# Designs tried in a protein design chat: VH-VL binders against Putative transcriptional regulatory protein rrnAC0199. Part 7

Target 1, 159 residues: Putative transcriptional regulatory protein rrnAC0199, of Haloarcula marismortui (q5v5e2)
Amino acid sequence: MDERIDPDELLAAVGFDADESVLTRRQAEVLALREHDIRQSDIGELLGTSRANISSIERNARENVEKARQTVAFANTLTAPVCVDIEAGTDIYDIPPTVYAACDEAGVEVNYGSSNLLQLIDDAVDGAIQQDTVQVPLRIDVTNDGVVHVRGQSAERTE

## First folded at step 1 (VH-VL)

Design d05 (framework fv_burosumab)
Fold by ESMFold2-Fast, scan of step 1:
Structure d05 (fold): chain C 159 residues (1-159), chain A 119 residues (1-119), chain B 106 residues (1-106)
Amino acid sequence: as target 1 above (159 residues)
Amino acid sequence: QVQLVQSGAEVKKPGASVKVSCKASGYTFTSYYMHWVRQAPGQGLEWMGIINPSGKSTSNAQKFQGRVTMTRDTSTSTVYMELSSLRSEDTAVYYCARGYRHTSAFDIWGQGTMVTVSS
Amino acid sequence: AIQLTQSPSSLSASVGDRVTITCRASQGISSALVWYQQKPGKAPKLLIYDASSLESGVPSRFSGSGSGTDFTLTISSLQPEDFATYYCQQFNSYPTFGPGTKVDIK
């Protein structure tokens, strides 16, 4: 059984402020009600609109949240104190020592061990590692809080 | 049967060099890093350095820079560690140890080689 | 280089006891921590890798936990064959070892 919920009270309780958010007030209402396991059709009745419209609002809200996360990650990468370039042809076993040496020099504590770092490279850049060798030039950035980001340098030249 | 078999004990005078061998069997030798670790009598473990799977790249602890040389012979599945300008403080058991692809967790160790440096 | 410290330096325990050994790193090392057991006259034996992963063939009474700078090795019910020295080792940069913790019979 659903408890009666006032969307205004719910958003106030969680501290939502539309002026500081990428979400509209309506998008925030829909997300908050969904987290309380309210069905889209019931939200539509509560907010005076169709289930189809609520579905569209939820989809747009989740897309906005995902884009916001990507934007923050990009901004954090721009201020990375550690930036390491890895040439094509580099043995993957040489990569973690190179990254850790650069982090030590910059006074940055890295949050990833060798296994995690190599997995990040494999996940981030399609076909980057073949036969334990780097296939394309890579850039590895480490943020002030030790978070590692990997990208291909060739992709940077084309957008 | 995966194993690392090291050469026998050595007694050296100060200023001499020693070369310890470590022969691998039971696995694809060129897929793994090899490390060298030593242990002085009654003391803890001390990492000395690493040689990559191809044998073309090595990295050594700062303490041993200029004194340690690591090599691999892939045709005999053998790795070597040569330590020069020996001092009495170099008296220790020297181990070779295999590192996994993504970790320097040493899953297979040689039996150890005792090197004694005395006048 | 990343320094590791272990506590206690030594301890005395009885068969059946729960034993806890700690390892602290001078810098964050994520989960890049390994535990070894060494018996007199023998090479070290891998017990736990990636802070908490039990090596194949190691008894389930051994467990590891922790991340960042603070790590623990636990032996839930000490057996006679467990009296040994235990070392932690990091691999977040070039490997370094802790000074060891000796587990002696009480």
Scores: ipSAE 0.000, ipTM 0.504, lowest interface PAE 12.6, mean pLDDT 83

Design d06 (framework fv_navenibart)
Fold by ESMFold2-Fast, scan of step 1:
Structure d06 (fold): chain C 159 residues (1-159), chain A 120 residues (1-120), chain B 107 residues (1-107)
Amino acid sequence: as target 1 above (159 residues)
Amino acid sequence: QVQLVQSGAEVKKPGSSVKVSCKASGYTFTSYWMNWVRQAPGQGLEWIGQINPSRGSTNYNAKFQGRVTITVDKSTTTAYMELSSLRSEDTAVYFCARKYGSSHYAFDIWGQGTTVTVSS
Amino acid sequence: DIQMTQSPSSLSASVGDRVTITCKASQGISSYVAWYQQKPGKAPKFLIYAASSLQSGVPDRFSGSGSGTDFTLTISSLQPEDFATYFCQQYNSYPYTFGQGTKLEIK
């Protein structure tokens, strides 16, 4: 349909508040429009700027989101009751049982099924999984609320 | 708004390969895993594998490991499933279906299916 | 692999009947069960996720229940458009697996 997308409506629908976010309103608008599969050049026309400027805004926005995610993950690891190290070369199907066992020992309820946990790991660390094998050492932390945080790193072998 | 449109029916000889496409539109292609499922005539559903369009990560059902390759082209928002060394028992309708990652959601949107017939 | 076994494999019912289809997993899968409806020549239609959550747009006569290994799909008052094959699916672990299907037929 020839339906015009309104960035204000998109941001309102997701409850965006610039005062609570690391993103500027413009960065949020660009990310929201991209999530609706709008091309950078079309966003430039819609917002009255160049495609190159939209590309820069999107890059900066995504970098800010990644930094915010890492900051929250770091803060949470300081109090995480569960911390599991996964070495490179580990079969991905061995990871969920290891995490669940550690959570059971700590009395933590994790809210992800095994396949969803593996998808979370893949989403969190670029290049972490190829086919059925872990490519880089990982550290997995689980908070008291069952929230899982994953980082790529050099780590000692977990028993 | 969201749709998955698959390529047309194929008739193949035993030992050949088939490559089925699944064109996605109406959503952010990289936010969902793309799954492939088949159904032989009068039979149930069988999961083949999946791909993360954002990362390129793949997971295959061991039954098809070594014969199946799932790929994506992000520029055309299209997923592909290639199955090699075809046998008569590979005769089936092949479906693509999306799944939101790291969630309790399952396969919410499906392609219309592609009939693949393997005959001598 | 987790085996999903549906009961019955087929059942005959009349419009207005309450019908129940059961799905049993060979090991615990928490609530990671989905239900699909499939009509001849069509792709499966998503009905229920997380064992009991009804997909938007699906009639409220459909409901799901269960956790762990035993799951149930119920249609409280069968309508003509409900005659179809129903499949359960676990998506707790790879490979994802489906039940063999339950064919719901007119009596």
Scores: ipSAE 0.015, ipTM 0.602, lowest interface PAE 7.5, mean pLDDT 86

Design d07 (framework fv_lutikizumab)
Fold by ESMFold2-Fast, scan of step 1:
Structure d07 (fold): chain C 159 residues (1-159), chain A 121 residues (1-121), chain B 107 residues (1-107)
Amino acid sequence: as target 1 above (159 residues)
Amino acid sequence: EVQLVESGGGVVQPGRSLRLSCSASGFTFSSYAMSWVRQAPGKGLEWVAYISYSGSKTYYPDSVKGRFTISRDNSKNTLFLQMDSLRPEDTGVYFCAKRYSGYQTYYFDYWGQGTPVTVSS
Amino acid sequence: DIQMTQSPSSLSASVGDRVTITCRASQSISRYLTWYQQTPGKAPKLLIYAASSLQSGVPSRFSGSGSGTDYTFTISSLQPEDIATYYCQQSYSTPYTFGQGTKLQIT
């Protein structure tokens, strides 16, 4: 590894501030060094600790990032002006018009074209689309910023 | 019980060399970074040298860079400080210290009793 | 280099008094701050790490607080054995730097 790699400089370059982040400074250092393809054992040597400790720090760091992402998604859902329920058996070509109509009614600009919206559904819920029909009930939420979130629903929750 | 015991201090003339040793016990020495910290008579603490757990990384303040060399022998649980071209301002008590790292913290959790170094003619 | 300044440089207090020592960093250190106690002729002893966390075995009368550049160390009820010099240290950036120390005397 290049001895010129300085974790302090890496974090300063991106404006990291531990007081404003869910990550500790040490967790941020480990993630930044890993982004530069530094091995855990080398990070341990650079930061003055064992590889096992670095492995633990990285795992906790990534878990914290995932929890933060989920928290933001939840908060955005609470303020979503548009919520559309799609029942099983719906023709996929009816979904974008339904979402767009609901967004127009709520005064929300959608960031996705029809093909992008259908791809988002396919990516978000495994097995949701077969033979151009929806296989499981879906809920689609659209934020004030036009960001679309899709989740699957059990059949018993669909009214 | 964690113990750090320094040795090798003494009285030496300016321009001479001294080698300090620190014997560690009660913890897995090879898993922790170590440092040397000094204290001049009647003055505060000054960090002098850092070495990573494997010995591959070392850091020094400008005041001793090029004159002091920190090293370790993990098979013997021993830390060293080679002090060359000694100056009167290097006079003080030299402590070895074990580094701990964790959430928002890098601190010296254990210190040796210190070994005195006097640089005078 | 990050400069650490302690206030006051010395103080005198009576047993039972509340004692407060302040440490200021020349830039934000994000609570990477440690407090040590040193009695004459002995090695420093860790008291508080991460600005406010009490080291195991250290009496609860010792506490720390602060964030950013400004940190405080408090002894809620001074005991005779607390007479020592206290040092703050930042470990946010290399080189690690200590404050100049605060000498605490009994009256």
Scores: ipSAE 0.000, ipTM 0.471, lowest interface PAE 19.4, mean pLDDT 84

Design d08 (framework fv_clesrovimab)
Fold by ESMFold2-Fast, scan of step 1:
Structure d08 (fold): chain C 159 residues (1-159), chain A 124 residues (1-124), chain B 107 residues (1-107)
Amino acid sequence: as target 1 above (159 residues)
Amino acid sequence: EVQLVESGGGLVRPGRSLRLSCTVSGFTFGDYAMSWVRQAPGKGLEWISFIRSKAYGGTTEYAASVKGRFTISRDDSKNIAYLQMNSLKTEDTAVYYCTTGRYYQSHKGYFDYWGQGTTVTVSS
Amino acid sequence: DIQMTQSPSSLSASVGDRVTITCRTSQGISSALAWYQQKPGKAPKLLIFDASSLESGVPSRFSGSGSGTVFTLTISSLQPEDFAAYYCQQFNSYPITFGQGTRLEIK
């Protein structure tokens, strides 16, 4: 049993803030301990509860994460006037022209140059660009005020 | 619906003994730690005793003010926590609350469930 | 033992006022702090846990902030039912300790 592990220290290390999260603090603690490969029974001993209760907490935590992900995806679909999907294998030098063309059609002004846009993609999605090629599918959303948001997408698509 | 109901309070003379009981319903009692918190008339809250869940071996801890005189115990089959109070002093006069919480499982927790409290008056 | 000091010990306020209560700890407790409300003759009721998380059923006018050794409870627009005693509690280590309490009274 590794009772030296303090869930408060683990949560602090990853910047967890219960006021900003859909997870309760206990749900976050269980997820953090599981990420460190601690068994549910050992987490139960560490936190003073049954393995079954830990299993329930973990299940509820993962359901909350999935609901949050779906909520963000829905909100992004509704609020951005420009949405551009970039497939894995796309030449990075084709991305800015595609985004600018979509913005022009929508009447949206973009405040980013080509190099700044590519840097934004690299900063937002780790490993997204390698050897001048997109490694994972991306979604690029542009708001009415020209703010660009980039998100990685699953390789499995509906088409 | 989670309920904690205390009983056993009353008026006692210094040096005597009294046993408080806390009956818990509405959740799996054995999975949670139980505490007693007291409040002297016109004063603040003071944690006095704690008993861990069965998963932690049911170990106990006490505030220095009651150590050696009070004993906390639990009967998980009946969903009851007890506080045996020996060698009572006038300073023990207080309302005694039974407390627990959804995340009060070992020693790091807050109390989202409280009983109504039971009054213990130690006076000659 | 971790000593918990609340300020002010008492204050008078009017309905609609913004009220702030501070809790200071003698040692760092990360975010292991809860706030309770207690009305006369009743058991304490949890308001805030983990320094800033609002307990279910508690009105949104209550908020908590802080970490380490300094924490605040804020009531953004005081209502008649908010006149009560307020207590902070640390649960970072045993023994569990509470602040001395803050009495919020009608002006």
Scores: ipSAE 0.000, ipTM 0.448, lowest interface PAE 22.4, mean pLDDT 82

Design e03 (framework fv_lutikizumab)
Fold by ESMFold2-Fast, scan of step 1:
Structure e03 (fold): chain C 159 residues (1-159), chain A 121 residues (1-121), chain B 107 residues (1-107)
Amino acid sequence: as target 1 above (159 residues)
Amino acid sequence: EVQLVESGGGVVQPGRSLRLSCSASGFTFSSYEMSWVRQAPGKGLEWVAYISYSGGSTYYPDSVKGRFTISRDNSKNTLFLQMDSLRPEDTGVYFCARDLRYYDSGYFDYWGQGTPVTVSS
Amino acid sequence: DIQMTQSPSSLSASVGDRVTITCRASQSISSYLTWYQQTPGKAPKLLIYDASSLQSGVPSRFSGSGSGTDYTFTISSLQPEDIATYYCQQRYSTPYTFGQGTKLQIT
């Protein structure tokens, strides 16, 4: 094992603070060492535990990161600056211009071209597009970072 | 052979400061994490400070956090404990202890003989 | 903080007896448990680390076992020199915490 590797220095270099993180210090250490291509068995030897324990710590650490990412995404969706409602029967070629216009009005830069946006809709809502028309009402949210989320709406809605 | 020798203990009044030293020999000091553990008269053991082998990370229990500072000088094979704002409950024998290599710390395979600290008016 | 509770707090036994001390953690510590021996007026000595690993130079009559929250320390045949206070300690997380100690006396 390379005896120059110091987990404290790795964590200090990235400014890790357990009080601000969903990760424990041990979880952060394991992730940092793995990013430096240290094998689980070598991390186990370095930290005085089994490879199996390191494997479990790494899995839990990565699950915590994914949960945190999804929590942030959910919070961002609730406060999206752009929200566009698309009615059933809308021509798909009218959708990108509508979204882009709303984004321009809100000062949001969108990262998707027209073809990519239509692909996103098709992928997000099964059966949403047939014969170049929207089959079910859609809601399209765009975050401040230009990330697009698409969801289906009920067939009937209160005005 | 591994040796840890503490010094700097004594009798001080509440609110004063004291600096403990621990001289290490017989091993590669810079490769080991170190801790201080204390013991009040007739009481059990209480961990009070930890330092990583590089000196980049330190940990303290709430009882001493903000008052005690652990540090090390790897070029001199010496560990320190700076104790500020001392209180009567800080009275005890302070042991220097060698920790595990490379951060999987917390078992103490070698201890110094201890240095007594008395905080009394 | 993880609380470590030892049982019993004190124990009297005769030379040759099997002595058992237990240590319970307030949460799982994944076998990150250490046992120390302290004779009066001296520094503690490491006996067992990682719940069951015997420290080099420590007599084989000392052993440890356990997992999760419950751990046991055993002296298979008590010798006069074993009269001391024994401490368990967890190193699963900071702050590192010790049990209150078990004082072992000869009868």
Scores: ipSAE 0.000, ipTM 0.466, lowest interface PAE 14.5, mean pLDDT 84

Design e04 (framework fv_clesrovimab)
Fold by ESMFold2-Fast, scan of step 1:
Structure e04 (fold): chain C 159 residues (1-159), chain A 124 residues (1-124), chain B 107 residues (1-107)
Amino acid sequence: as target 1 above (159 residues)
Amino acid sequence: EVQLVESGGGLVRPGRSLRLSCTVSGFTFGDYAMSWVRQAPGKGLEWISFIRSKAYGGTTEYAASVKGRFTISRDDSKNIAYLQMNSLKTEDTAVYYCTRDYWSGRDYYGMDVWGQGTTVTVSS
Amino acid sequence: DIQMTQSPSSLSASVGDRVTITCRTSQGISSALAWYQQKPGKAPKLLIFDASSLESGVPSRFSGSGSGTVFTLTISSLQPEDFAAYYCQQFNSYPITFGQGTRLEIK
């Protein structure tokens, strides 16, 4: 009574297209089957290969997804309509007004309130905020969709 | 006890057909993938076909040497795997082994149980 | 197809010897390799799976190692019952392929 899981049907249901994806079809099959809680050994039997090979395919697939995510994030920062530089020593209570003012000028709606924005900064850069002051220079980018990205800035910025 | 017993081999002329059977006992047949492996006289092992369990689609694979001529199948209600061999050639002369392909949770065990083999001789 | 080459094709050894058989693959197969022993007139028997895992009931003198394209089967102290043919097999992709075999003979 167990219905067979068909990788072709799973990929068709989500509209997977290998020509448009960084994933190969096999990598997409493995990820889809894993999302259905199928063990690597069972996927190996289903697809006609070893558990070890399935493990390797899954690892490579997840690495490819992460690299794609980082690439999109980088591309988005280059085209961000709002870029705000925050110097070390800045009072944290000056940060949200500065970001909001820049967003207003650029016609971008911010999705974050003041407290949420400060939490995002603290989460993104360890030790960035201490005693109500910024400890390291920061770069705040806001996308057209109002998504905020925070990066630490330092003198060591060469590859 | 776990056992695989092949039958159906024999002497046959080129161009004819044979059907091999592999009767299994001692385990839940429907849960396992099965293979056929052959060995020509004095030669090494050659994998020829594989069939997945029904839970994993019952799909099949074939070596290029037999693709289009041989068909692997299974009858889970009878605990039998089959190999239908059509258009037999002298090069198909071999001992044919039925194997159980075993997956143990996180590991592939290979072909962990083999039958004793059945001899197919294709000669004029 | 993945080509499997074993070396040597045959070797002669004495009881108590350490014997090593190598299997080389034409492309990477991770750890998807098994080793089989075949005695004259008998079906093959699984010795090692997943390159290095010893099959239940197989003596501890047998061991497997390797990953990717080069694998070895070692018998640490050869016994009389070990004189047989040995085959490597990959299950990384279809078609499944075997090495040509290594015949281990009495010196």
Scores: ipSAE 0.000, ipTM 0.480, lowest interface PAE 15.5, mean pLDDT 84

Design e05 (framework fv_sutimlimab)
Fold by ESMFold2-Fast, scan of step 1:
Structure e05 (fold): chain C 159 residues (1-159), chain A 121 residues (1-121), chain B 109 residues (1-109)
Amino acid sequence: as target 1 above (159 residues)
Amino acid sequence: EVQLVESGGGLVKPGGSLRLSCAASGFTFSDYYMSWVRQAPGKGLEWVATISSSGSTIYYLDSVKGRFTISRDNSKNTLYLQMNSLRAEDTALYYCARELWRGSYDAFDIWGQGTLVTVSS
Amino acid sequence: QIVLTQSPATLSLSPGERATMSCTASQSVSSSYLHWYQQKPGKAPKLWIYGASSRATGVPSRFSGSGSGTDYTLTISSLQPEDFATYYCQQYGSSPPYTFGQGTKLEIK
């Protein structure tokens, strides 16, 4: 009656490679099935284990992804060839020229146009831009691949 | 920017029906699980129903199962709750809420203002 | 169904004091799936702490969450006037039902 979804096909479709991932194959299977709206009890039945075990696997998988994200953010802070500090009170129209100049100086090709860069800042840091002015200090890092990462300098998180 | 706006609440007699709508804006609606959570006057929060991003998986609170139907139209960025056979105990402010399913934790990170449903003679 | 019990039901304190409130689950829950919401009268709830200990956007550092298994705690190190509200804990394991505690009302003494 029910068509069985194949975890192997799901992982192959996205090019999953356990040797290159922080996730185990089982963790990747659970995340892929959840992304396809399969509930935990059905995943348990499909994979031959309990819903509770699937819940634990999903929790561990998400924790591993979060740790990996934090590790990449830390590494990018240390190794980014371009690092630009933007003070609170800066006119937003001064930001793209500053970033582009720093990238040119470092020989880095940036993958964002001016409007895309400003949108990325707005998306990354809630309330960062008001009245065409930066509201909180920002740090902008650009990787060797031209990927831009933005973080705020939140006083709330420095206790 | 990110916003949920509920509508469709009102006064209805026991046994009556109402259809609630939730208009989503400022995010990719089709990527998120959506839920209805209610709060009776002066009482706490009670989860009512959840629908997956595609609409294929649906869950209900036992006391509303068979009476309420959650649905969504991803082309219109709108969530619905069809409420039939309403009882006095269904009187509550009904919130539309987004679940952070694709991130860590699956919390209700965005809430609407709520729409009041009163079931009374 | 997992039942969440919050204590105390009402916490009466003055600005500057430390507030501590508890959420106890009827069975073990993952800390990743325990969340706290702040609700002020006439307003929608706001996600305040997710995954037992992570502050949501805009939440001051004076708020901290902790706990594991069946016992969870929300602490406010030095109460500000805007902190007086009702706080709800919520669990979402991996499938509904999602359940909320009955709430702890933090009020001015």
Scores: ipSAE 0.005, ipTM 0.498, lowest interface PAE 12.8, mean pLDDT 84

Design e06 (framework fv_navenibart)
Fold by ESMFold2-Fast, scan of step 1:
Structure e06 (fold): chain C 159 residues (1-159), chain A 121 residues (1-121), chain B 107 residues (1-107)
Amino acid sequence: as target 1 above (159 residues)
Amino acid sequence: QVQLVQSGAEVKKPGSSVKVSCKASGYTFTGYYMNWVRQAPGQGLEWIGQINPNSGGTNYNAKFQGRVTITVDKSTTTAYMELSSLRSEDTAVYFCARDYRSGWDLYFDYWGQGTTVTVSS
Amino acid sequence: DIQMTQSPSSLSASVGDRVTITCKASQGISSYVAWYQQKPGKAPKFLIYAASSLQSGVPDRFSGSGSGTDFTLTISSLQPEDFATYFCQQYNSYPYTFGQGTKLEIK
């Protein structure tokens, strides 16, 4: 490369701190370089290791990030002041008003418009919306910070 | 544990060649560059060159280009440095050293014990 | 080639003293500097990389600082085992080059 890509500069720019992260410094370096479209073999040359080892590090790093994301989502669900259950067969255009009403009652501000909320549901649960109708039961949780979490629910559940 | 074990001392005549070996153990040989550094009696350190054991790619200090050759034998996890057309100024202790890399940073983390090469008429 | 110049070439000190060794590059090398310790008859031992990053297992009385062209190695309180020759090394550009060394002797 004509211009050197420095992993230390990349990590410093985003404020990476290994003591606060689930990622090791090496895992963070590999992810940062991959985000800049550097090939695994080139990263191996840069970091003085094999392409296979870089591939393994990247896989483990991405797995750790996904697990961390799921852990935060779970923790937020437990403490959410707003919890809305949406049954299968609900018209999608009834969902945002229901969520907004629940948030108003709980004193929670939410910065998502109706289209953004519906997109969030579609993104979070594969196959959840078809023909403007909810296909599977959903639970929508809103944190004190106005962050919305959506998860699918089993049709059968213990009560 | 990581170990780099070098071949024994050599006494050579001017104009001859010397080949020093460095046997690596305790780590994945192809995962780290191997460097050669020399030190004349009572003097500082001088970098000769490096090899990537995985690819066989080399980079030499221009001062030695044309008379130094660094090679590896993956099956025995051994690196070699051959220096030809020896002069009295080549009298030195020759070290192999593994470099550890983190991003753009590197350092020679493990060194061989050194091989004394004496060039005298 | 990048020339690395150390100062002083030799230094006499007593156990417990604070010692500072400097290293100057002939051109900007960012923080791409490593420091090594060498005792008589032995191979060098690395101490610091990236100008200030201390290797695991190296006592915390050792520290490094600097960026660009001026770099410093400091030993906050000399111990008997610290009497040795110290070398800086730049790894910014090929060929890698070392300083001439600073010999730390008992006063």
Scores: ipSAE 0.000, ipTM 0.458, lowest interface PAE 20.1, mean pLDDT 84

Design e07 (framework fv_lutikizumab)
Fold by ESMFold2-Fast, scan of step 1:
Structure e07 (fold): chain C 159 residues (1-159), chain A 121 residues (1-121), chain B 107 residues (1-107)
Amino acid sequence: as target 1 above (159 residues)
Amino acid sequence: EVQLVESGGGVVQPGRSLRLSCSASGFTFSDYWMSWVRQAPGKGLEWVAYISGSGRYTYYPDSVKGRFTISRDNSKNTLFLQMDSLRPEDTGVYFCAKDYLGSWDRYFDYWGQGTPVTVSS
Amino acid sequence: DIQMTQSPSSLSASVGDRVTITCRASQSISSYLTWYQQTPGKAPKLLIYAASSLQSGVPSRFSGSGSGTDYTFTISSLQPEDIATYYCQQSYSTPYTFGQGTKLQIT
């Protein structure tokens, strides 16, 4: 068996281009290797650095991806054809049907299943779901391309 | 290397309870949703339950809802399935599976070897 | 619940043959379709996810395609170690459901 995975081959296979990405090449290499379930310590050995450095690179890479996702979500809220408001106290099992119905009415196709949609809510808003109910008001926007963006509805100012 | 090891299977009479455990290693357990999947003798796969990384969200199909409870102890990297009011139809090999939830997909990337459960008189 | 139907339920083929198994969903599942291999007495092994993505470490002779309700799994050149039961699974909606399985025999 071949003992090593080649990061250059992984990035070439997915068409990675650093000039078009918010990620550095090294960040992309680490994310690609992690998607192939390579442990951070093994990635460190493969790339000639410490496990701690790989952990830091992965954290920064994921933060950059999240920041890019939030930027796209903001841009899309200015033109989203579907906007669904979810009140606090809503049963989580009512959310996907509500979103899908709104998308059908607007002629928008969604590529997320029910479990993935609920996970998007959990990922986007900390503490949003507890005991199968929504704890804070949410706004769900769906773009013309069927991309779903979730945000909490809050009047609080950060300062 | 990711490893999942099930335990707790056995032979029990209908109406009794059994608790399965799954010991996880080789990944950050608390970051991943986990599932139980069963397989009756000579038959196909049937999904039984999932639980989110935090333990906050769970789901059960109607066949086990109200009888089975999935839980986890992230401090011990252990997944559990509490099976109450067992029926002959619950007989099968129970697999622990690691869920991978991405933006465009969700799949079981690693499975344990399974633990057999037989419900008979 | 989404019903997954595989065809054929069993097949026999020779080493080097091209083998195709199909999986049909009772409604569109938007490529949330996974293929697993299970050898007798062992746990299932992930081969293909998101309808067409090959899992790391899986030989390139395995491939998947399809969209909407209709999906296919192909082994381009059958090897002896490929004797197994193959399952498709949808993860588009809960409860997650599997096809009934296809038993592959090598003649």
Scores: ipSAE 0.000, ipTM 0.482, lowest interface PAE 19.9, mean pLDDT 83

